# Miniprotein binders against b1l550, part 9

Target 1, 279 residues: b1l550
Amino acid sequence: MRLPEELLERARDIHSEAPSHRIKLDRVGSFGLKVPVEFKGFLLLAEADVWVSLPEGRRGVDLSRQVEAIYELSNPPKDPFSLCREAAISLLEKLNYADSSGVSIRFDAPLQDGESLKYYGVEISSIASDEIINKIRVEILGMTACPCTAELIRAYKSSEIAATHTQRSLGILEVSTKAEHPDPDKLASIIERAMSSPLRTYTKRPDEGGLVIRSLSNARLAEDVVREMIHLFLEEFGHLPEDTHILAAVRSMESVHMHDIYAERSFSLDEIRKEISSH

## First folded at step 3 (miniprotein)

Design A53
Fold by ESMFold2-Fast, scan of step 3:
Structure A53 (fold): chain B 279 residues (1-279), chain A 94 residues (1-94)
Amino acid sequence: as target 1 above (279 residues)
Amino acid sequence: GEIRVTVEFEKDGKRYRFVYRFTSPERLERALKIIERYIRKSGADRVRITVEASSEEEAERLADELRELAERLGYDEIEVTREGNRFTVEAERE
């Protein structure tokens, strides 16, 4: 049983009232919603955040209309990029007092890995105002091997394959653009190619040995990985608008330390091209 | 009724696709202005806009508005195709 709907006609519209303080809020919304999405042939349960700007003269946001906006568009499930963009625009339709709206959708993207599956993290967003800004963040684990320890061991004992410590490293690429979201599989591929080697979900001992040898033969600092990710990104996505903003980062979970190593660089395409071309 | 607009454009061999659903004419006009700016900034050489409306009359009116939008964006070759309440506007720069 629900309360009589006639009460809605007599109740105060709290959200439309003046607030205690006339302060604008940048983001007010429903966070942590579970929504189904279709991604590359997989039906996934994603997590979504939806928000709008709130003007100084309005006390609150109609949260139920935000939930309606995304759920109406998510049934039947569709690709998360279209859902993100369509929901952001729908929020402005349903909540006309808002100057801007945004939607973020995050999920673990499955990736075929031989006879098994592996995954990488994806978060996409669309922010709508007088224009649409699309953002995507991809995170995937890879393996790195330390070149410094490899050089010390080579100097100490002449070995054909340098011995060194290996560790899991998290690679991160974030892109903000007025063009369509970049393909996350391509971003994940860039990250994996920049690493000493990719990681696998399932390996037999001979295949595991091969992965380790590959990593040892391609030892890289976190700093090396970030620079390589930027280089590969420019080769694949250098055609995006010059005001496209990128964050490239690596967090190395050092096997010989109680702490992690972190390296990052943020830049616009215009900025990085000027830097690379300068002396 | 509900209006579905699919916008596809191509730049440097890559294809981009956006799908929008609208229930109000005012919000559709606002969204089309945002889409127009987006296409203009992308520098797309080819654009395909597909409209599905609740009626053939509404779809025909929107197809005319989309043809005018493609003309304002500077596309030289504009082709409009009709299939009931579905219209497609394809525009290319020569």
Scores: ipSAE 0.000, ipTM 0.261, lowest interface PAE 14.3, mean pLDDT 81

Design A54
Fold by ESMFold2-Fast, scan of step 3:
Structure A54 (fold): chain B 279 residues (1-279), chain A 94 residues (1-94)
Amino acid sequence: as target 1 above (279 residues)
Amino acid sequence: GEIRVTVEFEKDGKRYRFVYRFTSPEELEFALKWIEIVIRESGADRVRITVEASSEEEAERLADELRELAERLGYDEIEVTREGNRFTVEAERE
């Protein structure tokens, strides 16, 4: 049945008490919540974290109000970007002692691949204070091939299409901006276009040969992929505010080594344009 | 191993596809309850649920649970088809 009124009032009093140590906390909240979202015509089950800042003079946060904030806004399911922003704002309104709030939502996004679907990772967040900052991270697998090894093998065999080792690579684009979240499908497209070839959902042995041949014809280092991702990002999203921050990265899962190769670059739009213009 | 459940239906001229991946029995229990709520509230006359698992035994067991779920929700025509470790439950009502 319902919790007794006395228990509810007692719990509220405890949270309002002074703590043993007067220390501010940056993030206190409910992590790992399951929420439904509507993404581009798909109804998906996402995972969410919600939090607020806690002032030095208050012992605890009302966690039930945090869960209430996001679940009220998730029924009926809505797009995860609106849910993220609206829930972060709602948290500040419901928990008036907080000076900041945040919401993160994670899900696997479907991407059409012929007559089947493949999936890529999306994590979005909104952090609210006297302004709102929106962040999105997209991760998608593709294939890369080593140009240096390809060149050596071609020299040895005089092949029209150079043979080399291929590996799976994880491409990463992360954007933090005061503008609305960028379209994750466009970010995923940038990553795939920067790689040697995309991964397919369903690959038979004949199709596997095709993917390898494609990768060998478009061999790229992890460093090459990162630079190409940045180039393509600037073409598509150069209109974002100048203080927008971007992380572009590739993690190459080497098939012939016991370690991965990793390349990244973090930058603001203002910084990268000045760098490019200086040369 | 990983289990993937895909639920498809149409509502208000939009096509919806529910996709959930999980590895634990606890998450499966939660996903089934959520799928039930979504399908019931959707009012869809036709729904397609596809389950894929690392083993045929796991996929078959889950497909059986989904068939029972469709029956409980009032679907009167249910077909279950198998293709390896993939089972598809197609449910409809007039």
Scores: ipSAE 0.000, ipTM 0.119, lowest interface PAE 21.6, mean pLDDT 76

Design A61
Fold by ESMFold2-Fast, scan of step 3:
Structure A61 (fold): chain B 279 residues (1-279), chain A 94 residues (1-94)
Amino acid sequence: as target 1 above (279 residues)
Amino acid sequence: GEIRVTVEFEKDGKVYTFRYTFTSPEELELALKLIEEFIRESGADRVRITVEASSEEEAERLADELRELAERLGYDEIEVTREGNRFTVEAERE
């Protein structure tokens, strides 16, 4: 007969035993955890991933310690930046065989939109080793208007066709830095300002024409939006460490095509300053 | 003018507690919508909401709103207890 204690010892042995192949794994963890966070005065239910590196000589990780690390720090709920950093550090303390850890937290952030709210996507990460790297990704929808069709209509003054077509475009800013996470509201603002116009949740009076006219007056290619996002980013966040890495991208959901247009640029602050300074 | 709200819910043997202070009814209404969405997505089996309002009349109105919120979330056992300007709504699924 086996005692419950013997079964527990066998479960522990599995994690500590040698694997079938002596190969290091970069990320092993618990993905898709639901955790409460407090963001700018709002209580939000976020989704979290937690992981650690696994050395070549160990078969598995203790997943219960991973879940415990983030849940202990999420009660009471705190801001997702502190939770991310503190949980990543806690994972290394609790799992001494790991040489790195990481935490990623995703949520839809509320943004004031007149008398209502609209939402934008936020993903915050912290990766801990002998240093901490903080990463933030912000995604928000806006409008773009085609300058090519606008130019054609200017040439055909008598046309009954609308001045140009408009479409939803997803703007993306991603920042990796050794400094604190940038403010996601400021990143969202940069994206919206780079677009032809922002999107609205609703208007109290039927005045969608105003939004459309604003977009048409500020027609921009996906390439234009990415360049403007980078310009605005440098004005707001140029003080970050020179090895800060940025991804700026836009995905335009073209209303006249069955496919999307995508434009992107990745750079470090050091790299982009040298590029802009060369003339 | 100041309203204090404490929300406590239980899921998978863990108890989560969070506290808010609101200075306007409009701010509270917005927060209640977010709390409702949060509890719905969490799938919590038990929820306890404690509110300290600025008046007994305000507490009575908010207790009714929170009871309706618990009913919308599908809780079948809802108990409201009051002590002056403080009230607690406890809700659980059978």
Scores: ipSAE 0.000, ipTM 0.214, lowest interface PAE 16.7, mean pLDDT 78
Fold by OpenDDE base, second read of step 4:
Structure A61 (fold): chain B 279 residues (1-279), chain A 94 residues (1-94)
Amino acid sequence: as target 1 above (279 residues)
Amino acid sequence: GEIRVTVEFEKDGKVYTFRYTFTSPEELELALKLIEEFIRESGADRVRITVEASSEEEAERLADELRELAERLGYDEIEVTREGNRFTVEAERE
């Protein structure tokens, strides 16, 4: 049974009432929505979060309007970058009591790997207020070879290419900027190039051997990977606004330990430039 | 069959109209409970309830139930009018 709309005339608007405690909330919204997006010719089902701020004088948010806002913009499916920005703006327009809004869209991005596909994780976000901040997080798996063990084995066997343990490592780049979202494929490429070698979905035996040899020849600590990521990022994206914030991180799923090794650096472009120039 | 119930009352100078449409016995039961609650809470001195059903017999039965409801709620002047399969219960309290 659907309740008659006329009930709204009699019923108090709970959302518009004054709250018991006059406290502003930063984010109120719907999380875990499914929305279609178009990405590089692929139609993908993405997970989305939408939210707005809630002023101190309002008890609740009109959640239905939030959901409507993003779905109106999702048909026909469009690129997730535009969807995030447009939806964030639309939320502020539809919910005029909010001083800020946000949209986050998550999916696995397809990446060509020879004749097959691999993927990386991406989260695209936009936050709207007096300004629009665009955020992108890319996560991609690669392979690292340990230089410490390699050195030990080299010392023992006197070989040019020393055996060492290898592991999968998750590289992470998160960028927040007032500029447009950085290209996620470029970010993924930076991460892969910063590691000992990329991963492959499909390898023939010769290719597999070559991949391992490449990794051994490019042994890197987790710390090395993060530093290399930052270096490569600056080369590719150094033109972004100085107040652009970056998180570069790697989680190495160590093959000789029960635990993972983690390294990260958070920085703004202006901060890191000053740091590098001081040397 | 489809049953339509319209409840009208005045509160604080505003006229309220509620329209219910239901097709199942469970929905009907819920609707009647809601109607009772709304009328009770309204404190209205005058209420008009219109019921329309697929059959005259069903509408009449419902009208009787609504009449009884009005009586239970303390209304002492109750008039029931018929127009085809539509019954109107007008209830007033002194």
Scores: ipSAE 0.007, ipTM 0.170, lowest interface PAE 9.3, mean pLDDT 85

Design A62
Fold by ESMFold2-Fast, scan of step 3:
Structure A62 (fold): chain B 279 residues (1-279), chain A 94 residues (1-94)
Amino acid sequence: as target 1 above (279 residues)
Amino acid sequence: GEIRVTVEFEKDGKVYTFRYTFTSPELLEEALKYIEELIRLSGADRVRITVEASSEEEAERLADELRELAERLGYDEIEVTREGNRFTVEAERE
């Protein structure tokens, strides 16, 4: 339209003006955008954040161009990994004053669980500058069981199946890499295998008993779960670049305490290999 | 306020003690389900559960819940004693 063009000529261009203070901002953008994505045959509504760096001499960012960048690439819906990477690159092309750009996409990923589906949390990002860094965080609930109480009751009853307290635990794997995003289903599998047992969407009492017995037979501290997650991660993803950074963590929602138990380890592949080889 | 729970099991003259601390009634309700399972699996002849609640009203509510828990576990003799914000549920199998 001609009218918007004529008004723009007469109005101050606020975003291109000098700011009150010459301070660079690391992330300025549109947060909480709803974008459709296709994940493993499922059409999902994801939440996206898009941002760019803002130089010290520029007052503001063109937010419309940020929304345009991701919108163009999300129609028709595509896989969230390609969308994330391509949108980050597009942001730098559309906003030439920026030194870096980023895109984060969050969604609940479906997993087949018998006759039903269960869901786990996925957050991916791509940060573009002179290189692209891809990050993925997977969070999934499982069960853990305390080995200390289990040993006490096992000794008491002379039973092969120890009794102990069980609780829901949130397993977390976060990977930052110059390679493609790791498969989130594989990360979720690593977390569940490290736990005392997985959780299910719906179970009847006999199936619930089976999960409890599995947990009791495989009692693990939060610290044990984190170490097992790291071990399993190295078996599956040890081929990633040496500068790949990983966070492995467990938050145990302790049913018998008012506080959670938390254990974590951050490391690069180079760092952890040196540590393991020194022992 | 904090809620403190002590669970004591006795089997063949040996006593095992577990202590728990809660800052919300919701987490305590969840923990009661676990405590029930723990007592059931222990096969204990006698169980003593002592609760120090944040208020007298809370103590009365929890005492009723623990009495019901002992009944579900098949204990024949159940006694509840209360002293202000502290109560004890003692249950024994015949």
Scores: ipSAE 0.000, ipTM 0.086, lowest interface PAE 23.9, mean pLDDT 77
Fold by OpenDDE base, second read of step 4:
Structure A62 (fold): chain B 279 residues (1-279), chain A 94 residues (1-94)
Amino acid sequence: as target 1 above (279 residues)
Amino acid sequence: GEIRVTVEFEKDGKVYTFRYTFTSPELLEEALKYIEELIRLSGADRVRITVEASSEEEAERLADELRELAERLGYDEIEVTREGNRFTVEAERE
């Protein structure tokens, strides 16, 4: 039942009222929206969050306008990078009382794996204020083989390629920059290359054997994986602005322990360059 | 040697500055693509790009590439100035 428009004229605008407590809020918005996006020729249904800041003198945000802003830009479906940036800007234009806005879009990105598909998780964000900050987070699973156990077994059996336990590990790269969003496929590739081996959706027996042998030949600690991720990132993306911020992390789902091993490094490009040059 | 590039432009009364450092030719090539896209997306009517390299010859070559980049982007007034191994490309459009 739609309320008669006449009743709206008598109703006070609650959102525009002064709040009981004059406090600015950093983020007010709608979380868990579903929006279509086009990514690498795929039409995907993504989850989206949209928000704006709320000044101290305003009780509430016009949430309907936020939702309208992103859906107007989502038809026809477009790439999530443009959608994030354009929506963030549009939010500021539509909600002129806000001094900042943000959009985050999450989905599973398809990745070709032979004749099949695998995937990685991606979250693309843009935050608009006096400047625009673009953020991307990529998560992809790989495999790690433990070098410590390998060394123990090698010492025991005198084998060149020693058996060791393997586990799935989640690699994470998060990049925040004033430049354009880095290519998520390249980020995913960095993570996979930093691990002992990638995962495969479908393997035949010979392929499976080869994958395991590769992993054993590239045994790496979680710490090694993170360092390798950083190294590879610098080779691929060292050209980004110096104030670009990076989080490199790995969560190893250890097969011999009940708990996971976690390692991370947060850094800016200028910081890490100084660190490396000091060596 | 390190190559340093600084991109500055003004938009809506605010000055934006981006600083880059390159340690390899491959990184430089990729950086130029990003710089081009950055400038394109900015829509700025005025851009200042400063490049500093280990040699004057290298800096000059880079300055020439940046000039060409500005031309491709539609800037019609381009001035290049030199101070040692540092070149500054100033580009304007109507």
Scores: ipSAE 0.035, ipTM 0.342, lowest interface PAE 4.0, mean pLDDT 86
ESMFold2-Fast, scan of step 6: ipSAE 0.000; ipTM 0.319

Design A63
Fold by ESMFold2-Fast, scan of step 3:
Structure A63 (fold): chain B 279 residues (1-279), chain A 94 residues (1-94)
Amino acid sequence: as target 1 above (279 residues)
Amino acid sequence: GEIRVTVEFEKDGKVYTFRYTFTSPERLERALKIIERYIRKSGADRVRITVEASSEEEAERLADELRELAERLGYDEIEVTREGNRFTVEAERE
């Protein structure tokens, strides 16, 4: 049973009414939508959030229009960057009371790993107002080896290969810019190159031994990894607008502790250039 | 009437596509300003804008507006082509 459509003419328009309190809301929307996307030749299931600002004089948002907007643009599946930008602009057009709109899309991105694939995390967003701000966050696991413990054990045991603890470390690069989203594969590559070694989905025993030795021969503190990530980022993406904001971080899942080690640095391109130039 | 706009821009050999349907000229102007800022900051090498309107006259006026937009963005070579009520503006930087 569906209620008679005749009732629509008699029902109040609740969303257009004045709210109980004249308070602006920054983000009101539909969160956790499943949408298909095409990424570098792969069809992936992504998760999307869509939202708009709500002015102080309006009680509610038309949520059905938000869902319609992203689904209209996601069929057939397209690349998640275009979907993100197009949906944000479409939301602003469809919901004329909004001052801003946003779309966030999350998925696991495939990355070629020898003859196999491995996956890294991607979250992108586009926020539209008088301008468009694009944000991308890439997270990928790598391996780090502790140089402090390596040096201590070398001094104690006098071996040719320094023994130390190794652990999985999560590298994070987040970029907010008025330019296009940076290529996530390039961001993932920067993170992996900054680590002691990358991780593999599939290895044979000789390959595993080589990976471990590589890591031990390239021991790095979390602080070292963050600095290297920033250096590599500037080489690859220094051409972005000066007001581009970057977060570089590493979370090391220490094998010898019940807790993690974390290191980060946030900066704008303008800030970091002045800092580097002052030395 | 309804106005359909497709904006394609190219950077590093990749083409990015935006498709919009507008029901009013005022919303189109707002969207174009946002797109303009985005293209300007992205440093796109080539831009292709296709406009389809309910009348040939409206599409022609919009194509002229888009030509001016390409000029403001600093594109050196601008080409306009027409097929009925569909106009395509192609702009390229040297």
Scores: ipSAE 0.005, ipTM 0.351, lowest interface PAE 10.7, mean pLDDT 81
Fold by OpenDDE base, second read of step 4:
Order: C-alpha cells, then structure tokens, then sequence
Structure A63 (fold): chain B 279 residues (1-279), chain A 94 residues (1-94)
C-alpha cells in the first residue's frame, strides 16, 4: 500500500530534525544489501554494506538515498572495485550533510583449478572523505604440514620423507591503501604459495598423492606461512604507497588439536621496510 | 573487446573520478545514461571523459557519442583529443 503523497506535506521530516542528543555518528547505513557485480567474466550476487557519517545536528540519515546510490551504479553490473569507489563518492554527493561515506562488497571469487573451480573470499571496500581509502580483504584456504611432528617422526624412523599431520589453514591478507585496490587474484596466489600446498576442488588419486607429498616436503609452521606471505607481498606490491597498511594472518585448523592456531602481523609498508633493512 | 571509460569532474575544488569497464557496447550505453544523470546533478563546469577501446574505429564512435552527450548536458566548449585507441573529451561551460 502506497500512502498518498499529500501526506508528505503534512508530515514532519523526522530525519532532518535535531536529535535529542547532539552526537555525531560515524556510520549509519544499510547492511546486507544484495547487488550484482561482474568479476572475471562471472556475474555474481554480492553482499553490500553502504553507510555515511551523520552530523550531530541531524536526527537521521536518508537511507533510501543510500540504497538508490548503489543500485543506480550496479545497473548494469560492473566490477566491484569501481562500484565501491563510485558508490562511496555518490553517497557523499547525495547526502551532502555527510563528511564521510563507505561501501563494502563481499562475495566468493571464482578461481580456476584445472578443469574445475575453487574460490576465495573477498571483501572490497572504499571509504570516501577528503580522500578515498581502498581496502581489500582476501581469504583463501590452503594446506599446511607440521614440521615439528615431521621432525619427531624423522628422528624416530630415520626416513627421508617424514609423515606428519596436515590441516586446512585459512590465509588472510588485508590491504588498506590510498592507491587502487590490489589485485585479489594476486593476493590469493601469494597466500597459496605461502602455504605447504594449495587445495584442490577435484583430484585424481595420483594428483592427490602428489599434493600431499608436496606438503610434506614443504612443511611450515603457521608463523612460517605468515612470514612467507609478507615476503611475497613485498615482492609483488612493494610499489604501493608507504602508508599502505597490511594485515597478514593465518588461522590453522589444527588436525591434532581441538583449537585453531592463529598468527598475524599488522604493519605499514614504511614500518616493515625499516624492519627488514635493519637486518 | 574491452571498453574503458573514465569520467573526471571537479566540484567545489574536489576532483571526482569514475572508472568503468565494459565488455559490450550495449552495457556502455546503459552506463552512459547513468553518467549523464550524475554529471547533470553534479553541476560541474568542467568534465573530462576518456574512452579506450580495442579498435580505433570503435573508440572514435564512442568519442562522438560522448561529445554529443556533453552537448546535451549544456557544455559549450568541447575538445576531443586522440592518443591511439584512447579518446579524451574535455568539456567546459560558463
């Protein structure tokens, strides 16, 4: 049922009223929107969050305008990077009382795995104010083999290839930069290369065996994986601005423990360069 | 072929940049309608639109469309420059 438009003339604009308490809010918006995006030739339905800041003198945000902003830009579907940036800017234009805006888009990104597909999780964000900050978070599963157990078994059986427990590990790279969003496929590749081995969607038996042998031959602690991720990241993305912030992390779903092992490092490019140069 | 469109305009001393990538002309046409609306609403006195296409002929056609768009938007000074398969339309109004 649509109410008569004439009612708008009689009704108070609640959103434009002064609030009872004059307090600025950092983020007010719509969360859990579904928007189509085009990514690597796939049309995907992504989850999106949109928000703006709210000044102390305004009671509420025009939420309908926020929703309008992102859907206008999502038709026709476009890449999620452009959508984030453009929507963030559009939000500021449409909601002129806001001094900042933000957009976050989440989906599972397809990744070719032979004749099949695997995937990684991605969250792409842009925050607009006087400047635009682009953020990307990539999460992909890999496999790790424990070097500690391997060493124990080696000592016990004197074998060249020591058996060890393996587990799935989630690698995480989060990058915040004033530059363009880093390529998520490259980030995913860094994470996979930092693991003992990648995961496969489909394996034939010989391939499976090879995958396990590779893992055993490349046994890594969670700490090793994080350090390798950082190293590989610097090789690929060292050209980003010095104030670029990175989170590198691994969550290992340990197969011999009830709990997960977690390791992380947060740093700016400037900080890590200084650290490495000092050694 | 891939079509890349960049829209830049200045409003109140702030530069806004929109980048679009399309795989079909039809999708671009739809996007241009949105761009038109946005530029119109912005009230920008200066706009720069860059189009890059896989062929020179396609890029030229697109540049012509963008020129026409600028005219419809009320810009009276329009300059088109070419670098290979990249065309830049700069439009200004008093």
Amino acid sequence: as target 1 above (279 residues)
Amino acid sequence: GEIRVTVEFEKDGKVYTFRYTFTSPERLERALKIIERYIRKSGADRVRITVEASSEEEAERLADELRELAERLGYDEIEVTREGNRFTVEAERE
Scores: ipSAE 0.006, ipTM 0.246, lowest interface PAE 10.7, mean pLDDT 86

Design A64
Fold by ESMFold2-Fast, scan of step 3:
Structure A64 (fold): chain B 279 residues (1-279), chain A 94 residues (1-94)
Amino acid sequence: as target 1 above (279 residues)
Amino acid sequence: GEIRVTVEFEKDGKVYTFRYTFTSPEELEFALKWIEIVIRESGADRVRITVEASSEEEAERLADELRELAERLGYDEIEVTREGNRFTVEAERE
């Protein structure tokens, strides 16, 4: 049942009232919405956050208009990048008191792994104001092998054959740019190529020995992986605007330690090029 | 043939309307999952779902699936109304 117009006319518009304190809020919105998306031929269930800025003179945001903005644009399901950008723009159109809007969409992306699939984490955002800033974060598990232990064992055994411990490592690439979102499959590929070896989910003929041998032959510190990720990123995405910001990081879940090893570097394209050119 | 589904839900005095048009079984499966997500995440206290298909049997089957969906989402009062190849499922929480 719809409420009578008479009652709606008598009700106070709480959201448009002055707040108790004249303080601007940066993000007010609906968080944890479930949204279907189409990603590279796959229909996936994603999680979305939608938000707008709230001016110091307004008490609240119309949350129902935020939900309407993203849900209208998700039917039929579309790619999460277009949905993210279009919803951010739609939020500003529907909520004209806002100076900025944002949308974040998170999902597990399928990646071809032989004749099977594996998955990696993707979070994308679009922040709209007088311009649009697009952000993407990709996280994927790989394998690393310790070069220090390998050298110790090789020296002790007086052998060319290295042996060492291996562990799962989480590689992270995050990009913020005024250009369109980078292709997450390419970001995932960069991370995997920087690792000692990729991880596999299932193949017709599993070969765990092959993965371990590859890791042992390509032993890398977390610091090595981060540097290689940056190098590979610049080869693939060095054409992005100079003010593009990147975070490259690795978290190694060390099999011989009770703690993790972590390495990261944040930089702009302008900054890193100047640094590299000085060497 | 084309299948048309209209979902209306009410939350905090506001009525939302979504319309879906689909032609394949795969699209239908996805649309039903999408309808479930929209209704569940909206937290709606009242929902009205109208199904119109090219055949009466198809519309009736979809109405039954949507009635079961409303039951799974915890709606207590559910009524199904028929007008030819058009079925309406109305659901409300006590």
Scores: ipSAE 0.000, ipTM 0.147, lowest interface PAE 19.8, mean pLDDT 78

